# VH-VL binders against RNA-binding protein 26 (RBM26): the designs that were tried, part 7

Target 1, 75 residues: RNA-binding protein 26 (RBM26), of Homo sapiens (Human) (q5t8p6r532to606)
Amino acid sequence: TKLELRKVPPELNNISKLNEHFSRFGTLVNLQVAYNGDPEGALIQFATYEEAKKAISSTEAVLNNRFIKVYWHRE

## First folded at step 17 (VH-VL; from i06 with light chain I29V)

Design q03
Fold by OpenDDE, fold request of step 20:
Structure q03 (fold): chain C 75 residues (1-75), chain A 120 residues (1-120), chain B 111 residues (1-111)
Amino acid sequence: as target 1 above (75 residues)
Amino acid sequence: QVQLVQSGAEVKKPGASVKVSCKASGYTFTDYYIHWVRQAPGQGLEWIGEINPSGGSTKYNQKFKNRVTMTRDTSTSTAYMELSRLRSEDTAVYYCARDHWFEPYGMDVWGQGTTLTVSS
Amino acid sequence: DIQMTQSPSSLSASVGDRVTITCKASQSVDYSGESYMNWYQQKPGKAPKLLIYAASNLQSGVPSRFSGSGSGTDFTLTISPVQAEDFATYYCQQSYNLPWTFGAGTKLELK
């Protein structure tokens, strides 16, 4: 249920922006910016696996930025 | 085999419109952006615009001043570019090309090109 | 828009030579450690062919005699050794910002 973002620019790497974008895929239960010491990283957790899968499968550019990448978070 | 096949040559009068098609095959159509690039006779390459994999978003070169419209049909794996209010300087070969949704690493597959001639 | 200045506009070489083409962007095309510069080859009457992506990555199926280097605003395409089939026009292109823009091209001719 957790996704990890990479290459998020500082001006977009905030709770408001990320919540606005990813809430369309499901319910966010956790959202962390600058995740794991990476200022361009973020952690997003959805309520269900299906919601997370929907988000990571989306071909839409995150926040209209094609450089932002979405990966499954490794536990 | 991965390929993009475009519609045939067009001859138009100034002020008319043209719609070029680009049919994809051999790959997952919805995993790629489609770009359109043109090349006037003896000139370089000019980017016209892009349409994202879902077709829900388009980005156009402002140079075309709202004369271009890009669409795509998932059911037929075909992309379209319509250019209106044609002028003589629109005479060129028009190419469609794919770009993977995940990373903008260039256009790796191109159509064969469609020649457009605009003349009175 | 990002302007791409490509040089030289034309170049003569012999088979076996080492050829270098340069491309300068009006602003950096780097994003998070990657350079979004691509190189294409085009032969008369044919569509362009992608050679290099992200400044230095060789596109699948492209011979290793082609190489790309650079970052920021300055990039280079190198062909070594030049083969008979390499005489064509080459273009640089940035995919960092919209609109995507191309260099004016470099025509590589047989000496």
Scores: ipSAE 0.861, ipTM 0.956, lowest interface PAE 0.6, mean pLDDT 97
Fold by OpenDDE, last read:
Structure q03 (fold): chain C 75 residues (1-75), chain A 120 residues (1-120), chain B 111 residues (1-111)
Amino acid sequence: as target 1 above (75 residues)
Amino acid sequence: QVQLVQSGAEVKKPGASVKVSCKASGYTFTDYYIHWVRQAPGQGLEWIGEINPSGGSTKYNQKFKNRVTMTRDTSTSTAYMELSRLRSEDTAVYYCARDHWFEPYGMDVWGQGTTLTVSS
Amino acid sequence: DIQMTQSPSSLSASVGDRVTITCKASQSVDYSGESYMNWYQQKPGKAPKLLIYAASNLQSGVPSRFSGSGSGTDFTLTISPVQAEDFATYYCQQSYNLPWTFGAGTKLELK
């Protein structure tokens, strides 16, 4: 249910913008910016696996930025 | 075989419109952006615009002053570019090309080109 | 828009030579450690062919005699050794910002 964002520019790496974008895919239960010591990183957690899968499978550019990448978060 | 096949040559008069098609085959159509690029006789390459994989978003070179419209049909794996209010300087070969949705690493597959001649 | 200045506009070479083409962008095309510069080859009457992407990555199926280098605003395409089938026109292109823009091209001719 967790996705990891990379290459998020500082001006877009905030709770408000990320919540606005990813809430379209489902219910967010956790959202962290500057995740894992990466100022361009973020952690997104959805309520269900299906919601997370929907988000990562989307071909739409995150926040209209094709350079922002979405990966499955690995423990 | 991965390929893009475009519609045939067009001859138009100034003020008319043209719609070029680009049919994709051999790959997952919805995994790629479609770009359109043109090349006037003896000149370089000029980017016209792009349409995203879903077809829900288009971005055009402002040089064309809202004369261009790009669409795509998933059911037929075909992309379209319409250019209106044609002028003589629109005479060129028009190419469609694919670009993977994940990373903008250029256009790796191109159509064969469609020649457009605009003359009175 | 990002302007691409490509040089030289034309170049004569012999088979076996080493040739270098330069492309300068009006602003950096780097994003988070990668350079979004691409190179294409075009022969008369044919569509362009992607050679290099992200400044230095060889596109699948392209011979290793082609190589790309550079970052920021300055980039180069190198062909070594030049072969008979390499005489064509080459273009650089940035995919960092819209609109995508191309260099004016470099025509490589047989000496």
Scores: ipSAE 0.860, ipTM 0.955, lowest interface PAE 0.6, mean pLDDT 97
Fold by ESMFold2, fold request of step 20:
Structure q03 (fold): chain C 75 residues (1-75), chain A 120 residues (1-120), chain B 111 residues (1-111)
Amino acid sequence: as target 1 above (75 residues)
Amino acid sequence: QVQLVQSGAEVKKPGASVKVSCKASGYTFTDYYIHWVRQAPGQGLEWIGEINPSGGSTKYNQKFKNRVTMTRDTSTSTAYMELSRLRSEDTAVYYCARDHWFEPYGMDVWGQGTTLTVSS
Amino acid sequence: DIQMTQSPSSLSASVGDRVTITCKASQSVDYSGESYMNWYQQKPGKAPKLLIYAASNLQSGVPSRFSGSGSGTDFTLTISPVQAEDFATYYCQQSYNLPWTFGAGTKLELK
């Protein structure tokens, strides 16, 4: 259910901006900016797997930035 | 095999509109942006705009403000570009080209081009 | 818009020569350590063909006599050795910001 963002520019790597984009796919239950010491990274968790799958399967640019990448989080 | 096939040549008068089609085959249509690029006779290449066929979102070069519309039909794997209020300087070859959504690494497959002639 | 200055506008070469084409962007086209500069070849009456993507990566099916280099604002395309089929026009293109923009082209001619 957890997605990892990479290459997020600092002006977009905040709770408000990330919520603005990702809430269209479902309910966010966890959101951590600058994840694991990476200032361009973030962790996003949806309430369900289906919501997370919809988000990662989207080819839509994250916050109108084609360089932001979305991956499944691996523990 | 991957292919983009465009509609045939057009001759139009100033003030008219043109709609060019670009039919994709041999790949998953919604995985690639479709870009439109034109080339006037003896000139270089000019980017017109793009469409993401997954959701249909578009971005246009400001130079074509309010004269261009890009659409797609996912059931036929076809992209379209409509250019209105044509001028003689719109005479060019118009190309469609694909670009994988994941990384903007340029346009790896191009259509054959559609020649538009705008004359009285 | 990012302006792309390509030089030279044309050059003459013999088969076997080494040629270098330069492209300068008006601002950096780098994002997180990658350069979003691409190179195309175009022959008369045909669509452009992608040669090099992301500054230095050879597109599948393109001969290794083509190579690209550079980062930031300064990029080069090198053809060594030039062969008969390489006489064409070459364009650089940035894919960093919209609108995507092309250099004005470099025509490579025999002799």
Scores: ipSAE 0.623, ipTM 0.906, lowest interface PAE 1.4, mean pLDDT 93
Fold by ESMFold2, look of step 18:
Structure q03 (fold): chain C 75 residues (1-75), chain A 120 residues (1-120), chain B 111 residues (1-111)
Amino acid sequence: as target 1 above (75 residues)
Amino acid sequence: QVQLVQSGAEVKKPGASVKVSCKASGYTFTDYYIHWVRQAPGQGLEWIGEINPSGGSTKYNQKFKNRVTMTRDTSTSTAYMELSRLRSEDTAVYYCARDHWFEPYGMDVWGQGTTLTVSS
Amino acid sequence: DIQMTQSPSSLSASVGDRVTITCKASQSVDYSGESYMNWYQQKPGKAPKLLIYAASNLQSGVPSRFSGSGSGTDFTLTISPVQAEDFATYYCQQSYNLPWTFGAGTKLELK
């Protein structure tokens, strides 16, 4: 249920901004900015797999920024 | 076989409008932005705008102000560009081109072009 | 808007020559270590054809005699050796900021 963001501009890498975009796909239960020491990284967790799947399948630019990338999180 | 096929040539008077179509085939239409680019006779290339067919969101070159509208019909895999209040300087070849949504790495497939002539 | 200064505007070459075309952007087109500069070839009456994407990546089906280099604001397209089918106009294009912008073009002519 966890998605990993990369290439997030540090000024946009905050809870308010990421929630603004990703709450459209479902209920967020965890949101970690600057994930794993990367100021451009984030971790997003949805309540369900189906919500996470909808989010990663979207071709909509994250925060109107085509450079921000969304991947499945690998443990 | 990936292809973009555009509607035929148009001749218009100043002040009129034109709507150009761009039919996609051979790929998943909603995976690619559609861009529109024009080229006046003997001139270079000018970006007009883009549409993301998945949600229909658009971005336009402000040079065109509110004269351009881009739409799409996902059931027919067709993108459209409408240009209104035509001027003689709008005489150009108009291209549609696709760009994969994941990375803006340029336009890898182009339509054949639609010639628009605006004259009295 | 990002202005793209492409040079030369035209050049003459013979089959077998090495030619170099340059493109300078008015600001950096880099994002997170990648350069969003692309190169196209256009022949009269035809749509442009993508040759190079992200500064140096060869598009599928494009001969390896085409190569691209550069980063930031300064980019180069090299054709070596020039073949008869390479006489055309070449455009650089940045895909970093909207509106996307093109260089004015470089016409490569047979000497």
Scores: ipSAE 0.636, ipTM 0.910, lowest interface PAE 1.4, mean pLDDT 94
Fold by ESMFold2, fold request of step 20:
Structure q03 (fold): chain C 75 residues (1-75), chain A 120 residues (1-120), chain B 111 residues (1-111)
Amino acid sequence: as target 1 above (75 residues)
Amino acid sequence: QVQLVQSGAEVKKPGASVKVSCKASGYTFTDYYIHWVRQAPGQGLEWIGEINPSGGSTKYNQKFKNRVTMTRDTSTSTAYMELSRLRSEDTAVYYCARDHWFEPYGMDVWGQGTTLTVSS
Amino acid sequence: DIQMTQSPSSLSASVGDRVTITCKASQSVDYSGESYMNWYQQKPGKAPKLLIYAASNLQSGVPSRFSGSGSGTDFTLTISPVQAEDFATYYCQQSYNLPWTFGAGTKLELK
């Protein structure tokens, strides 16, 4: 259910901006900016796997920025 | 085999419009942006714009705004570029080219080009 | 818009030579440690062909005699050794920011 963002510009790496893009795919139950000390990283958790799958499968540029990457979160 | 096949040469008068097609085959059409690039005789390459065929979103070079429209039909894996209010300066070869959505690493497959001649 | 300056505009070489072509961007094309500079080859009457992407990565099917290097604003395409099929025009292109822009081209001619 958890997605990891990389290469997020620090000025866009905030709760308001990330919620603006990702809430369209489902209900966000956790959102951590600057994840694991990385100012360009974030963690996003959806309520369900299907919502997370919809988000990671999208080819739409995150916040209109083609460099932001979305991965499945690994422990 | 991955390929982009464009529609044939066009001759138009100033003020007319042209619509060029670009049919994709051999790959998942919605995984790649389609870019349009033109090359006037004896000149370099000029980016016109892009379309993401998954949702149809477009971005255009400001130079062409209000004169260019890019569309696609995912059922036929075909992208289109329409250029209106043609001028003689629009005489060029127009290429479509694909670019994988995940990383903007340039355009790895190009169409053969469509020659547009605008003259009275 | 990012302006791309290629040098030289043309050059002559013999088969077997080492050739270098440079491209300078008016601003950095780097994002998070990657350089978004690509190189194309174009022969007369043909579409451009991608050779190098992200500064230094060979496109599939491109011979290893082609190589790319550089970062930030300064980039180089090297052909060594030049072969008969390499006489063409070469373009750099940045994919960092829209509009995507190309260098003016470098024509490589047989000496």
Scores: ipSAE 0.595, ipTM 0.900, lowest interface PAE 1.5, mean pLDDT 93
Fold by ESMFold2, last read:
Structure q03 (fold): chain C 75 residues (1-75), chain A 120 residues (1-120), chain B 111 residues (1-111)
Amino acid sequence: as target 1 above (75 residues)
Amino acid sequence: QVQLVQSGAEVKKPGASVKVSCKASGYTFTDYYIHWVRQAPGQGLEWIGEINPSGGSTKYNQKFKNRVTMTRDTSTSTAYMELSRLRSEDTAVYYCARDHWFEPYGMDVWGQGTTLTVSS
Amino acid sequence: DIQMTQSPSSLSASVGDRVTITCKASQSVDYSGESYMNWYQQKPGKAPKLLIYAASNLQSGVPSRFSGSGSGTDFTLTISPVQAEDFATYYCQQSYNLPWTFGAGTKLELK
C-alpha cells in the first residue's frame, strides 16, 4: 500500500501539494515528506492496495511535472 | 513491429483546415505521448504539441494558439492533429512521434510524415 | 522557450574521420543530475531517427561509433569513425521544458 516518490522538487515536496495530487486516487493514511533524509523524496501510504495501484498506474504527470517518479516502496 | 503510419499528402487553400491521422501499432498506445513536429521545406524541426492518449490531455506550442487541436481514439490506436485557418507558412511535412510517458527521453519512433501544401 | 545553438551548421568529412558536433542550450536542461538533451539523425526525405537520449545513452540499434556527452548547457555528439551511411543532418533537442525545441541542425557532408 506504500508508494515512494523520487525527484520531487523541494518546493513541491510538502504535505499540501502531495495531498492535492494523490488524494484523487484514494485516502492517504500516511505521508512523509523529505523521506529518508532526501529533500526530493516522499513516502505515501493509501488505505488500500487498489488505491495505491491506481496512483502508481497513472501515466499523468505528478503535479504537472514529468520528472517526479512513483515506485512501490520496498521494505 | 512498432510503427506509426500517417495519412496521405494534403493540398489545401488558405483559410481551410487539415486533419492528419497517425495510427499506432505494435505497442501499448496509451503508454506513450504522441508529439507532432513539422518541418518546412529546407528548414529545421518545430514542435507543435503533445497528447497523452491515456487521458487525452494536451499541451500546445503557443505559436499555434487557437489553431491546433490534438485528439485520439484509443479503440483504433490513432492520434489526430487538426490545424485550422491555414496559411502558406503552414506548408511543411508534419510528423507524429512517440515518447514513453515514464521519462521524457526524446521521440524514439516517428511516422513517415504527411506533406501539407497550402496554396491559393 | 529554451534556445538551442548548434554548431557548426555544416561540415565536410571523409569516411574514417572523427566528427564532433556541439549544442548549447540557453539554460540548463538538467534535472536531478540527469541531462535532458537528445540527438537525432535525419536523411533527406526521411523522418528523424533518435540516436542519443539523456545526453549520453545510445538508443537501441544505434552503432557504438555514435556517442554523446555533456551536461547543463553544453553538449557534444561525436561520430568516430564516420561511415558512408552517416552523411546526414543531425539535430539536438531538449526535452526538459515545453515547448520542446531543436537545434538548427548540422549537415555532415562527404568530403
Scores: ipSAE 0.565, ipTM 0.894, lowest interface PAE 1.6, mean pLDDT 93

Design q03
Fold by OpenDDE, look of step 18:
Structure q03 (fold): chain C 75 residues (1-75), chain A 120 residues (1-120), chain B 111 residues (1-111)
Amino acid sequence: as target 1 above (75 residues)
Amino acid sequence: QVQLVQSGAEVKKPGASVKVSCKASGYTFTDYYIHWVRQAPGQGLEWIGEINPSGGSTKYNQKFKNRVTMTRDTSTSTAYMELSRLRSEDTAVYYCARDHWFEPYGMDVWGQGTTLTVSS
Amino acid sequence: DIQMTQSPSSLSASVGDRVTITCKASQSVDYSGESYMNWYQQKPGKAPKLLIYAASNLQSGVPSRFSGSGSGTDFTLTISPVQAEDFATYYCQQSYNLPWTFGAGTKLELK
């Protein structure tokens, strides 16, 4: 249910913008910016696996930025 | 084999419109952006615009000032570019090309080109 | 828009030579450690062919005699050794920002 973002520009790496973009895929239960000490990183957790899968499978550029990468979070 | 096949040559009068098609085969159509690039006779390459994999988003070169419309049909794996209010300066070869949705690493597959001639 | 200044506009060389083409962007095309500069080859009556992507990555199927280098605003395409089939026009192109923009091209001719 968790996704990691990488290469997020600092000006876009905030709760408001990330919430606005990813809330379209489902309910966000956790959202962290500058995740794991990476100023260009973020952690997004959805309520369900299906919601997370929907988000990561989307071909829409995150925050209209094709350089932002989305990965499954590995614990 | 991966390829893009475009529609045939067009001859139009100034003020008319043209719609060029680009049919994809040999790969997953919805994994790639489609770009359109043109080349006037003896000139360089000019980027016209792009349409994202889903077809829900398009970006156009402002130079064309709302004369361009790009669409795509997933069911037929075909992309379309319509250019309206044609002028003589629009005379060129028009290319479609694919670009993977994952990274903007350029256009790795091109159509054969469609020649458009605009003249009175 | 990002302007691409390509040089030279034309170049004469012999088979076996080392050829260098440069491209300068009006602003940096780097993002998070990568440079979004591409190089294409075009022969008369044919569509462009992608040679190099992300400044230095050789496109699949392209001979190793082609190489790309550079970052920020300054980039170079090198052909060494030049082969008979390499005489064509080459273009640089940035994919960092919209609109995508091309250099004016470099025509490589047989000396």
Scores: ipSAE 0.787, ipTM 0.942, lowest interface PAE 0.6, mean pLDDT 96
Fold by OpenDDE, look of step 17:
Structure q03 (fold): chain C 75 residues (1-75), chain A 120 residues (1-120), chain B 111 residues (1-111)
Amino acid sequence: as target 1 above (75 residues)
Amino acid sequence: QVQLVQSGAEVKKPGASVKVSCKASGYTFTDYYIHWVRQAPGQGLEWIGEINPSGGSTKYNQKFKNRVTMTRDTSTSTAYMELSRLRSEDTAVYYCARDHWFEPYGMDVWGQGTTLTVSS
Amino acid sequence: DIQMTQSPSSLSASVGDRVTITCKASQSVDYSGESYMNWYQQKPGKAPKLLIYAASNLQSGVPSRFSGSGSGTDFTLTISPVQAEDFATYYCQQSYNLPWTFGAGTKLELK
């Protein structure tokens, strides 16, 4: 249910913007910016696997930025 | 075979509109952006705009923003570019090209081009 | 908009020569360690063909005699050794920011 973002510009790496973008895929139960000490990283957790899968499968550019990458988070 | 096949040449009067089609085959249409680029006779390349894989978002060069409309039809794997209020300087070859949704690594497949002639 | 200054506008070479084309962007096209600069080849009456993407990656099917280098604002396309089929016009293009922009082109002619 967790997705990890990479290459998020610092000016876009905030709770408000990420919440706005990813909430359309499902319920966010956790959202961390600058994840793991990476100012360009973020962690997003959805309530369900299906919601997370929907988000990572989307071809829509995250925050209209094609450089932002979405990965499944590894525990 | 991966390819983009565009509609035929067009001859229009100033003030008219033109709609060029670009049919994709040999690959997953919805995995790629479609870009449109034109080239005036003897000139370089000019980016017109892009349409994202779902067709829900378009970005246009400001130069054409008020005159260009890009659409795509998933059911027929066809992209369209409409240019209105044509003027003589719109005379050019118009290309469609694909760009993978995942990374903007350029346009790796191009249509054969559509020649547009605008003259009174 | 990012302006692309390509040089030279034209050059003559012989088969077997080493040719270098440069492209300068008005601002950096780098993001997170990658440079979003592409190179195309175009022959008369044909659509452009992608040669290099992300500054230095050879597009599938393109001969290894083509290579790209550079970062930030300065980029180079090298053809070595030049073959008969390489005489064409070459364009650089940045995909870092919209609108995408092209260099004015470099026409490589047979000496």
Scores: ipSAE 0.770, ipTM 0.939, lowest interface PAE 0.6, mean pLDDT 96

